VHH binders against Uncharacterized protein MJ1128. Designs and how they scored, part 13

Target 1, 280 residues: Uncharacterized protein MJ1128, of Methanocaldococcus jannaschii (q58528)
Amino acid sequence: SQPLYSENPVIQYFKNPKPFTVENVNMPVTYYGTICGKYIGYQITPHNVNEEARKCFYKYFKLKDKNPKEAERYLKRGLFLTEYLISQADKETAEVDEKNITFIVWRYNFEFPLYNLSKGWRGALCQAGCLKTLYLAYEATGDERYLNYANLAINAFKVPVEKGGLLKIRIYKNKSYYWFPEYASENPPYVLNGFITATLWIGDFGNKTGNADALYLYKEGLKSIKTFLPMYDAGDWSYYDALGHRCNKHYEHLHRLQMLWLYNKTGDEIYLKYYKKWRE
Below, E stands for the ipSAE of ESMFold2; O stands for the ipSAE of OpenDDE; V2 stands for 0.75 times the mean of E and O plus 0.25 times the DockQ between their complexes.

## First folded at step 4 (VHH)

Design g18 (from e2 with A97T P98L S99P G112K; framework vhh_enristomig)
Fold by ESMFold2-Fast, scan of step 4:
Structure g18 (fold): chain B 280 residues (1-280), chain A 126 residues (1-126)
Amino acid sequence: as target 1 above (280 residues)
Amino acid sequence: EVQLLESGGGEVQPGGSLRLSCAASGFTFSDYAISWYRQAPGKQREWVSTITSGGDTNYAESVKGRFTISRDNAKNTLYLQMSSLRAEDTAVYYCATLPSYDELWEYFTSGKHDYWGQGTLVTVKP
């Protein structure tokens, strides 16, 4: 895709941006209320911001040939939210296997008591969503700056959780497997749906760009999904995490959709087996 | 622009047969796995059958042995041959490539089932 700087007024707006502000802008907000006795309240999170930005870009792509004026509205909002995400990213460098890896990562500014997470926690689902948002901004604009940030975001999946990244090694039958924890910690809950989503979005980035690290992470992630999938089988239902929490109907529906999607894309009968086994 | 147009629905007596068609345009049909789904009145949307790009087929248990999915890559058309029809098969039938994972995720988070096409109505009357 080609840079659209001179002819795209939205891109031109961000060439020399004014100091970033959220005053008088409708920001996506999530109400967490009280979790395990602790009041979290209303939060603007990198997760809900990347979800809103991606929805805006999907609307833009759908409408750009049918209704250019409405498409422009969605593009402007999507880019504003993407610039907000860039402004909130932490740029870090970690030494992994005798080499320095520079990456960006998004941290939550509140604690999450459900999984004993202190303020500043990070997660693979949020990270992969931000990666996807940056790539969509690149696709919409042709601006290589977004692709450069996306490459820094993918690097976080190469860095162990213990060093500030989002890679966790999970052991099964004396073998090591890659995991990308939705709720990152030294002992993460190993939430299945977020790991599947992160793995698939990493793979999409790799396939679209040819990024060798993303393609390798994707292959390792697929191997882990298949290996650990039986651990999430509660009979005619699925477990949400590796701590024995059963899904509610909402997340059971997601797991079923993920199984059907994986079956259609890979042809692997294991996914169809669990799609049929896990009830509606 | 990807477009899938379902046809062939109608009224049929129990034990009867119908053949549904899905005409595809805007993508390389032969490269995609394609599925049939259905939604009965007051029910959630249900997967019925899939045929892969290589021609492998799979079916929901409720239709196995009665329905046959097939494809004609030269005509960019998907078929569902329905036999031994039951009152429980009454539904609007939808042809779909599985959405991109992005579209699946948006569908899940939106709570809406509005990315699907028009469908074709099958009514099994006594």
Scores: ipSAE 0.472, ipTM 0.762, lowest interface PAE 1.5, mean pLDDT 85

Design g2 (from e2 with H113Y; framework vhh_enristomig; at its last look DockQ between E and O 0.03; V2 from the best seeds 0.00; counts 0 for: pae O 7.6 > 2, grease 25.1 > 24.2, placed apart)
Fold by ESMFold2, look of step 5:
Structure g2 (fold): chain B 280 residues (1-280), chain A 126 residues (1-126)
Amino acid sequence: as target 1 above (280 residues)
Amino acid sequence: EVQLLESGGGEVQPGGSLRLSCAASGFTFSDYAISWYRQAPGKQREWVSTITSGGDTNYAESVKGRFTISRDNAKNTLYLQMSSLRAEDTAVYYCAAPSSYDELWEYFTSGGYDYWGQGTLVTVKP
């Protein structure tokens, strides 16, 4: 199988990278190289920033009672990266079913040629990672400001992609299903691993906060995972997306982890079926 | 804090048997599928066997018929009974059970090393 993009993304750390105005800070900078013949190069992505922030918060929680001095260093870095993400969010309002929904969304400031995406595209995996980051910041500090931003971030999943949000309706057997596309567009590629993760992180947020919209989106997301899963079966391997791109070994491993997780959580045999069928 | 402690490794002659144990704490053991993995020198970590919360078992083809996974939920312990051991089974054996999806995702993104315990070494002698 041919990889969809770099199988081994290179994450590098630049001290005070341009065009940023903050001194003495290391930012994660991803090198994309060339994608489908187009040079993308070095990029700050909200996805990689939220991943770094989350890792800092997890280390803080592990160390806070054992090594408070070291834990504080991770907390400060996690909070810095969280504040960076907040500063980069776009706040928008869209009319959906005659109601105004105010939300925040994170965008990529470069094109993504593999899926024909223009600069400013957004994705549900990145969004859900930022949602998780905001909740972790709230859990670490008790600062309600982070929870307020998280509630705005969840609202993006209620807004159709056509109106700047992250909800796409997917049709199967004359029924409508919710999808949260990792690469949002009017005709997204329906990448599976990102949809699963976004759905589960939305659900975790809903369970921890009681946010009714998050709980509803989670239930609808789980329904869609089960419904569309057979479309990702390539035999003894799985598809990365609905366009027929097979997973590389790295993402095949993730799909198998996700199947086992979903089987353990739901008891639904369909997930065990594909765990057994898909080899890495 | 989730803790999984492997034990029972050692040296064994070809065709011999060993029983590995994995003591679990810091999570509701009975709620989760738990797996054995192994890593031979210079090779990638590979899946060996999984037992679900309901007791269903699954095995890699390389060990099917020779290894038996089991669990004792009352003792929070996972077992791997290995028989008919071969030189190819020489590896460090690990158990793993993500207690949350966040841990699964962080395992995936970190390459798994920060998530794993110490493991237990199995050596099959000539």
Scores: ipSAE 0.462, ipTM 0.788, lowest interface PAE 1.4, mean pLDDT 85
Fold by OpenDDE, look of step 5:
Structure g2 (fold): chain B 280 residues (1-280), chain A 126 residues (1-126)
Amino acid sequence: as target 1 above (280 residues)
Amino acid sequence: EVQLLESGGGEVQPGGSLRLSCAASGFTFSDYAISWYRQAPGKQREWVSTITSGGDTNYAESVKGRFTISRDNAKNTLYLQMSSLRAEDTAVYYCAAPSSYDELWEYFTSGGYDYWGQGTLVTVKP
């Protein structure tokens, strides 16, 4: 589908795109090197693209008054990357509970051997990041097209992984819990930080938009975090995933920050407990 | 504790004007961009306007030319002057502030968890 353009001058930039290369536009390129004996090399991932886009929007909002020229540069870049994401999104329809749900998802164009993922794999963290990016674009421009895409993006979290979405039901003590896997598969590794971040971003979207699905997903996500958090406790350290991989320093730091944020948001002492328990 | 309290809502005729206020407390008001949102019955909440810490403004297309956002940092108050009101402007209007605006550059941040007021109802009807 061809993107619609608003009358916003910044958006109009894309009406007549100038010739560019990946180098010219400084696309986020991530070097994966060799994973499990397979050369992956340099990749442009929707994850890194949305991350860069978000940073651009954040800079735009920060600089808008102080340095309009510079702010505009960041806005332009953010929007460019957002449009790229839109162009890379796959639109799907799945039947869930006898209802058809249309959603968009972002896929990776390379395999991820570490978790036995084939080319075209998807993940909740990336999806939520793209969701956030789209909404930031909306806030920056007022262009409802971005909001519409965001609404399609959130729908992916209502669709089971088996049907192409990002919802995984995780069982614990004969109860069912929602999970949004960072690496979507039949048996995901259940990475914690990705799930937490995705849940938080879904919550933000819900709070901002009043989207009932997002709000519900957020609540369910929080329940899951609390329920499964003990399984990620390695004592004075935390596990990265449910497979028993320990965090490195970076992800340990992230987990602690996430605990702090969750505590701040919910007031639930369990998060503070783990914040204090885990070390860096 | 961060608090946002909206006021100024009410009933107004089409073409009329209304001024909303948002009293903020619990944070350094002047350091943050503050926003207005609105939610019509049965619809999703939508962004209306933002004013940055420096006073620069941005508006949704639907309200451009009709609404004016402003702030008084000395009073920790956000304003929304609405003019040429339309039936479609009927909604509960919310004030919103980011909690970690300065941390938005960090990869961990969710882009700022927003604080919200309870909202004020604006009804535009003949």
Scores: ipSAE 0.013, ipTM 0.285, lowest interface PAE 7.6, mean pLDDT 87
Fold by ESMFold2-Fast, scan of step 4:
Order: sequence, then structure tokens, then C-alpha cells
Structure g2 (fold): chain B 280 residues (1-280), chain A 126 residues (1-126)
Amino acid sequence: as target 1 above (280 residues)
Amino acid sequence: EVQLLESGGGEVQPGGSLRLSCAASGFTFSDYAISWYRQAPGKQREWVSTITSGGDTNYAESVKGRFTISRDNAKNTLYLQMSSLRAEDTAVYYCAAPSSYDELWEYFTSGGYDYWGQGTLVTVKP
């Protein structure tokens, strides 16, 4: 008989790896080990770099009035990591609806064989995290240059995956819906948690800056979350992706937090329904 | 900047009543949906009730009909009126109002982020 929770090697490979710092470069290093028989090993990823940069900025904001000397250390590290992200960004231009859109994206410098991704793949969760990092750098410094890069990062969500961006059109009942894939490809696995996070961070940027593109992308993303949410229902548990892989307890906890957040923000009963249905 | 301070817990007999309070500061209280959670010894935190910014209320099945959530926007205070208390209601009660999705994400990724306040202990004793 099928258990309520099944072991899923796919999800195990995608669990948050424990980062550590290399002293000679002072960068977060993530160990991926072996994935589907291929040794990926130790990697510095734009995802984990933006995670650490954002944590530094949050420490800075909390400490700036209580402990200015310690706050300055966090600010310096956050800005160092933000400048590293800017240096690693690929600036590209794509033609969409007869218009040229210039954008920046962050690419991973290793293959990801589990989802058949070639070296240079990109993802919406990483992209939105870098967007958030740039905005936090702007809040910490007042430097408009960071807002300019953030606007270029938003543009990537307007460009189809097939043209180098992070927009995927997902079809349901003969209607088109926006998706921002955590693992971008022409046929992505449609991971739910990363799409929700990307959508919400795009929306936060739009609300704080008044960026019309970000606000529109947020609106379309919310429609997609609501439309596709039932497809991630495994009964009293949730699916990680659209390929039928069940969450481990760690990502199940994230889905529950996301449902409660979406209910809080929208008042829509569908989110409360799944929060109550998907148990810990 | 956001601060939530729970109070009103204590010891009560089965069938008794208590009113919990959550005093909020550092954010626009009226803009947020706010929830009560509880954590019994050795168990995970569980959702108890939510009240939206518009005043709509929802409850966990285990407390429905016995607990009433309410808010006073003028006082920036959230309440949980508990009646017909049972031994299984014994827990530390927390209120939560994430100021941002960033705060929720940090709670999830860091594990050491103190997302929840100190709470208030409710003990239902024979």
C-alpha cells in the first residue's frame, strides 16, 4: 500500500545544502555532491550568494542604531556580495512583441542532470533573490545604481525562457498563464515553492518602487498560483513539482507557510483550505 | 521594529475560560491578518485561528465553536477568547503577524531566526 509520506530521492537532491565559507575568498560554498551519477561537488551559486547578502542587509538594518560598528561590518559584506552578483550577471537583449527588452540574468556554471539542464541554466527563485538583494542594497545606501540593476533584473521575467529570460507560459483549459520556473527550460518541472516566492518578491519590489512591470507580473503570478494550486494537492500532503514528486517534511513546511501567507495577503479561502488540508 | 507581546495565560480547570491578548507595535496593525498558534510540549506548532484585516475569522476544527478571535484596531490588540477548555488545549500560545515575506523566508531558511515571540502558557489542569 502507498504510504502517506514516501521517500523521494529527487527532493533529497534539491534539499537546501549546508553552505560553508572559504576563508581565502570569503564566499559561501555549497556542496552538491553527486547528482544522477555525476559529481557536481562544491559550487559558489548566485542563489546562495544572494541569500547571504540579504541576511547581511537584514542584520545591518536591525543593528544600525543599536550597534553601528557591527552594523557597518554587515553592510560592507552585503555590498561586497552584491557587487559580486552584479559582476556575474549576464546582460542580454531579446525581441518580445516587436520590442527589444534589455535584461540581466544569473546563470549556474554547472550542469544539473536531474532536470536535464545544461551548464548555464537559470532560475526564477535565484533571479528574484538577486532582485531583492539589489533593492536592499539600494535601501542601505540610497545608490540609484542598484535600482537600475533591479529594473534590468525584473525585465528577465518579461522574456520567454526560449529567448533567455524567465517567463514560461503554462496552459490550462485552453487559457494561458504566466509561470516563473525555478529550474528554467522549455519543459520545466513547475516547482511550486520557488514560483510562489519569486511571484511574492516581484510583487514586493513593485509595491515599494511603483514599477508597473513588476506589479503586472505579480498580478499574473497570483492568478497562476490560484489556478494551478489544486494540481499540487496529494490529499493530506503536497507535491513539490508537476512531475508527481511528493514534498519531504522540510518543503511541506514551506508550502504550509506560503499558504498561510497567501491567505493573509489575499483573503482567498483557497489558501486557507490547503493550509488546513496539508498536514505537518 | 515589529513587536508582538502575548499575555493572559494561566492555569484553569477543564470547562473553564481564559482570554489571551496580543499587543502589537511597530507596524500598521489594521493592514494585517493576524493568527494565533499553539505548541504543546514535544509537538510542532499548530495553527489555531486567523482574523483578516477586514475582520473575517477562521478556526482550526479542534477549537471551532469554543474559541473566538477578535481585534481592536484602535488599541493595536488581538484577542483569543477561549471557552470550554480541555486538557488537550494545554500549550504555549503565540500570535504571529509577519511584517514581510522576507521575514517568513528567513524563518524558513535560517532555522535560528526567532520568528515567534515568547508566547503565553495555558495549562488546563484537573
Scores: ipSAE 0.500, ipTM 0.802, lowest interface PAE 1.1, mean pLDDT 83
ESMFold2 (binder alone), look of step 5: mean pLDDT 79; pTM 0.798

Design g7 (from e2 with P98W; framework vhh_enristomig; at its last look DockQ between E and O 0.01; V2 from the best seeds 0.00; counts 0 for: pae O 10.5 > 2, placed apart)
Fold by ESMFold2, look of step 5:
Structure g7 (fold): chain B 280 residues (1-280), chain A 126 residues (1-126)
Amino acid sequence: as target 1 above (280 residues)
Amino acid sequence: EVQLLESGGGEVQPGGSLRLSCAASGFTFSDYAISWYRQAPGKQREWVSTITSGGDTNYAESVKGRFTISRDNAKNTLYLQMSSLRAEDTAVYYCAAWSSYDELWEYFTSGGHDYWGQGTLVTVKP
């Protein structure tokens, strides 16, 4: 089974976060309905907020030469949503391999009964989306504060889940592999699409900024994707997670696109093989 | 309003050649990665080829060495030169535009929009 997604957004108004005034202060929401008998309802998630912010920044970049008035509207909205995300980030420090790592992390302020997650759970997909949002804000404005936050956000992927971060070690054939769980816990379901996306966005950040930790995490993520990919093969279809749930049509399509992307980035024929093998 | 208009389809003998065109309007064509897809009767739509905004090309294995994708940014036009055509190539061919950041994943995950043409039919005679 797939996680439930919003059927329709509910427009919410919040007081404008500083330093920007915008025409539209609505927040994207996700409707979770009832999950495993517990009503979750409408939630503002960092994932949906960073998605809308990214869309705004890409609109800004596409329009700034053609329609500066409209482009500025998208810029201001993107920055508004980015400042909201910054306001919601938790700053933490953890000791890893005798070094202190300071990082920021975004959390979901509701429980998620499907994977037995209590309030305050976190996920690598959401984190990588916030990382990308911060970089886009930096690219749009030149404001170094956004890049500083992005560098703190990347650090969460170096910190084990058990210490509040987003790194899980996965063992296969007596070797350790990096995993960035979409639903972080001590025993995560190892959802594939979120791991691939987080790995790809970490790599994009590393390539654009030269951040050595991001480049290393990207390389390790790619090794893990290749290693574990056969475990997600259900024949002419794919598994969503390591628990044996088959993808719905939407996520099967996403997996096929991710295979094509990975082939284009790496040249490794294994990804083209699964792109062709998996139907939707 | 974004429009993609495919043309150049038709009937052809096995081993023959066709050139498909996709005329684009309503967006800055040079900013987009553009792809060809095809759908044969009774089958799902499949990827054929992509050319990025920077000019990098990739092909499905089934067409590699027989098809060539290209673009003319001055004319806002995408091309697919098809040669050594086989019965298995019979399909409706679609062009589709992707994010200008040359990332197929980024296009989908950033909320970029799918722009698709109406398709042009290619029939390779038995």
Scores: ipSAE 0.006, ipTM 0.243, lowest interface PAE 9.7, mean pLDDT 82
Fold by ESMFold2-Fast, scan of step 4:
Structure g7 (fold): chain B 280 residues (1-280), chain A 126 residues (1-126)
Amino acid sequence: as target 1 above (280 residues)
Amino acid sequence: EVQLLESGGGEVQPGGSLRLSCAASGFTFSDYAISWYRQAPGKQREWVSTITSGGDTNYAESVKGRFTISRDNAKNTLYLQMSSLRAEDTAVYYCAAWSSYDELWEYFTSGGHDYWGQGTLVTVKP
């Protein structure tokens, strides 16, 4: 589909023990252009790789009985990209509340100047997407290895950002709330849409597997969404982050869809209220 | 896998009534909240009404008191009873159920292309 670009993740993958199996493979690539005066350019990221892999798995599930030959092509591509994600994961161990937690996390191989992030930054949206991709690979194959990696990926949400993970405690009226920052740092911008998406994908994983940590993280995340939602209200529009940036039409549309989804899932009228308040 | 087929649209005079139907298959209908949306010429799709799995209903302000959403779980069918129709109600009506947040995310990232079926056209004119 997309042309192959020379990036650190691509170079690392082509050094895999089976180098010839990757010849002529099109990797998903995203064009970032220039951000805050810094040229970022074309990047292969764990985010766009997990997006493409998940789309392949959904096509596989949809077609497996109707068009098995075409379904197998999607399955092979999805698994190839999933193995690439596994090869790019950082396996780390952190001490949290006197216990060692081993987890895997995906780091971006470029700086992100918009939020003052150095090369090697990580984020909850990308992490949750990789978690979802691993679970879908497990569903497609029955291979417990993918489920084992998914469990390591969920552990990153239990580890504070300061210790290499994706948990940030956000304080409101002298109470502590869980947050999973889309752009992780000591003082993250608290982007709303990525936090909602990560929370919902964590919850889906917990519901499908019975993973107690995922179910707990989901419950805490839902509590945080409701608590902080008024801070993203700009009147008849929404804020993208906690820094006062207003959404463009594209992300306003996402926020409205997320409000409808949350109303659908929780029955809580607060979500429908903001859906109606935030204009098209 | 999930299939939703809308029907019941047509031409009606201002003040008239129509009942739209949405036949569902490929999922456990009773477990899902299902919504009606509409798209008028030159406008974006807008939410009209939702009925939850438990039967709770909600409506856009523009249709509240005039439209009634209901479901028949035994028939896997969603309904929209429209009364006191106005020219502004002219639109293609769609029913939608995202069986997963993944479907909503794909809808968002694809710009909605090919997500919605043909819908059913409602034209209100004298």
Scores: ipSAE 0.505, ipTM 0.805, lowest interface PAE 1.1, mean pLDDT 84
Fold by OpenDDE, look of step 5:
Structure g7 (fold): chain B 280 residues (1-280), chain A 126 residues (1-126)
Amino acid sequence: as target 1 above (280 residues)
Amino acid sequence: EVQLLESGGGEVQPGGSLRLSCAASGFTFSDYAISWYRQAPGKQREWVSTITSGGDTNYAESVKGRFTISRDNAKNTLYLQMSSLRAEDTAVYYCAAWSSYDELWEYFTSGGHDYWGQGTLVTVKP
């Protein structure tokens, strides 16, 4: 059961947030070092922030009945990080099919030369993670503000990459398919696991909220996964991306888990086929 | 020291063929996936082709059916056989080595080393 907004002490706390430092709040900081001769250094990424936030929410939900005091600590941290994400989101409007779509998107504040990404690049996995984070915040608090932001976040997946969104049309046999690139660009590497995870999270959001866009995007995503799976087949192993990078053991394992996940969600035996075919 | 040295570039007429080589040293060549990239003037570097350590190959749509990537582990050399060359193929071609996607991910999460050659120029013109 969601506590009432007015009675939730955590929500009350965030109505008037206290000043903080990165040190005080223990923000996730990632050291990127030098990539392709460019020093990137230490960065706070929306990806790592949402990941930490989600972990906090997960712990909250697990502990809320067992240890409310400890659960509250995790909730506070999760909500704090969520608020940070909100503060970092860019609000944009794009015209798609003669309609204006307003969306929020999270950008990275550094270039990623490995994939020729300029500062301000974005990705579907990160976006979906932020979406999930927002929803978890909503689930935990009942604060519709989070749901509203989540609804804006999902809109990014309806907007072509070329227009600042996270939708890439991928052509196969003269048919168009939806893709949500983990690394959004004109020519993305089409990383599979990121797309699968994003698709699944979008689906979860749709199923939980009834958001029609999310449900549609989920269905389209599933079509794409099925269509392009053969291209990621390296025999008894899988490719990480369309650039021909083979999975390491970690991502191979992830792919296999994702196949099971997809099978569980859809009942489509094609996923089971690849689960069995790919080894780790 | 890791080194990648591209060669074989030059001027060729449309419809012509050219074979590029990338000589690698300073690392266990056979353990790496290796890719060709190219960069045309005023454009971003773009992926062309990759061959994995296992010998699997992938190609950009723009070069599929025309280019062939191969490797000789005994010689620590990567090749790109280009055929039916077009004006739009004009670029500096680079080779890059990746041990695995682990390295790519490490680049993203913890930093890492990427290996690039200096490039070889391919000019396709009448």
Scores: ipSAE 0.008, ipTM 0.240, lowest interface PAE 10.5, mean pLDDT 86
ESMFold2 (binder alone), look of step 5: mean pLDDT 78; pTM 0.787

Design g9 (from e2 with A97R P98G H113F; framework vhh_enristomig)
Fold by ESMFold2-Fast, scan of step 4:
Structure g9 (fold): chain B 280 residues (1-280), chain A 126 residues (1-126)
Amino acid sequence: as target 1 above (280 residues)
Amino acid sequence: EVQLLESGGGEVQPGGSLRLSCAASGFTFSDYAISWYRQAPGKQREWVSTITSGGDTNYAESVKGRFTISRDNAKNTLYLQMSSLRAEDTAVYYCARGSSYDELWEYFTSGGFDYWGQGTLVTVKP
C-alpha cells in the first residue's frame, strides 16, 4: 500500500497537518514510506527539524539588513524549531575513563530496518546538525543559553555508543581511531559522507568557540577520514558505507565535492587524488 | 551580503564558443576557491570546474580540454571560457563559493537552491 500522492512530504504534510503541528506551527516532515517491508510513513525527526531551522537562520542572516521584516519571520521560525529541538533532547550522564560527562542527545522514535536499528537510535549527522542549529541560534540572538546547550551537544561525541553517546572506536592495524556514526550501533555501517560532515561541523564549532573538546574531536576525525578513505575506494567510484554498497550518482557527487573541500581545507594531496580518481 | 551573479549565457550552434562570467561581492574574492556547476533539463546538478585561491584549476572529465576556468581578482569575477560546445553542454550554469561547507551541504543534501545564484542558461542548438 503506497500513498496516492507524490513523494513530496510537504504536499502530504499540508493535506494532513494535524499530526505534524506543534503550537499551531507546521513542522517539517520526512517521508520514509516502506523500508524492508515495514511501513514507517511520515515522521518528524530531529534531523529534518535541524535542517529547516538552519535554513531559516541562514535566510535571517542574509536578509537582516536588506529586508528586516522578512528576516524576523525566519528568525522566529528558526527559534521555534530550535526550542522544539531542545524540548526533544535527552539529557544524560555517562562515566567515561572514570569521569562523568553530561550531554544531550536526540533519538528517533521509530525503527530503521535498513541498518537493523531499534526505536531510540541516534546518529552523528543529526547530532552535528543540532549542534550547528544551537550555535546559529546563539549567533542570531546572543543568548548564552543556546551556547550552553551546544556545549552539552558536543559532549555526546566524547561518549561511546554503548554508553548512550556517538563515539565509536574503529580499529585498523592494531590502532584505535575515532568515528562518529551516522547510524549509531555496536556494529555501525560506517557511512562516509555523514562522518565527514559531522567532523567538519564539529571543527567549525571548535574554531568559532574555542571549545577544546570540539577541536580535539575534529583532529581525531580528520585522522580517521584520512586513514579509512582507501577502504571507500571502488576504483573509479566510491562506496557509501563499509558494507560494500556502491554510491548512487547523487552520493558519488557528494563524496567528490567533500574530497575537494577537504583538500582545500587541509592541503592534503590524498583528497585531491580521490577527487580526481572518482568519476562524475 | 555574499552575492554571486552569473551572466554570458545564450544560444549557440554546435562547435561554437561562449564566455560565462560570475560577478562576486560581499566577501574577499581572492581568498576563496570558486566553482562552476551546471544543471541540464531533467538531470541533477553536476560540477564542471573549480579554481583555487592560488589559481590551480580542476575540470570534470566531460569538459576537460574544451572549457577553461579563470579568475580576475581585481574585478572580483570568475570566468568560464567554453569552446567546441556540444548539445550535451545545454544547461543552466551556476557559480558557487567554495568557502562554506554549509552551502555545499545544503545544496546537495536538502535539494534547495536558496544559496545559489539564478544561473545563466546555455543552449546549444543545431
Scores: ipSAE 0.171, ipTM 0.577, lowest interface PAE 3.5, mean pLDDT 83

Design i1 (from e2 with A33Y; framework vhh_enristomig)
Fold by ESMFold2-Fast, scan of step 4:
Structure i1 (fold): chain B 280 residues (1-280), chain A 126 residues (1-126)
Amino acid sequence: as target 1 above (280 residues)
Amino acid sequence: EVQLLESGGGEVQPGGSLRLSCAASGFTFSDYYISWYRQAPGKQREWVSTITSGGDTNYAESVKGRFTISRDNAKNTLYLQMSSLRAEDTAVYYCAAPSSYDELWEYFTSGGHDYWGQGTLVTVKP
């Protein structure tokens, strides 16, 4: 059976995924509380699970030569969480340009009122995090099964949101641009940070595996980041989404880190321009 | 494999100067942007300065005009020249060079990278 979420009265911190014991199973939990009048509460999400699994794999790789026994504990936990993610994935097939594409996606089992999302919504940041987790499990074990699931996860970015995937075409000046929405819907909020992260993790997967689809999606994603970046300029600050919500200080910091990363990787002065323009 | 070793810290009087060094190994130093961060007692780690692979520099507002970041690619070394030091500059100083976006994301979500070195302590005492 699947691990269940649990409310623990001694848990004081719900910032980022925090592990706790649930029926003899330690699972990361995110506390959403009440959003727009709706109680969401404590949730085990594919996003918080992939975050925790990736942290476990990073510790495994760091410790494997220095402390093999401790590294093995992190590996076992990372693999347990990865198997949980696989068990929660929905496998679907969609017809795109007269071709059938089989893919896996992760759906949230609660509504998200902030962006008017019904139960069962999906998102590109969570999807890319699960993709990364599957690849790290493959890297740690050599088990081709994880790589096969990773290839199915990348396929979701080739399928339109309207057909169950995570590709949204965004139009600007009569030209079509790829977008991977963090909160997928027919009219997504176009959250910038999650799209940048998804694009970069797709690209890393493509570069490490040679997956041609991932490399193509990465190139299209980079084109979109550059094209739409000016729309996120609020003067000496940045917008979180395309709906006019300004970043809080935490996400402003992320946008600035992302601009420096993109400048370092592309050499494009537009990223340095916005890094300098958007204040601390 | 990536290793960063900070040095050059110490005790200094207000208005004094120090030069911090960060020796890098295990990666192609010239390919990456590299940053200085600091953590004051009881506070979160904060960004201080970055130098890009192309040599462009950026600074936190609190240190502009007082600190200068530079790099020597031939020596795989990053520097932070600190002048006009204030009591508020007292902190452990770290250099960080994310080798992957994974490491940048981990820094953002955890408030620091697992591969960050021991740092070098700067104490400004009157």
Scores: ipSAE 0.490, ipTM 0.794, lowest interface PAE 1.3, mean pLDDT 84

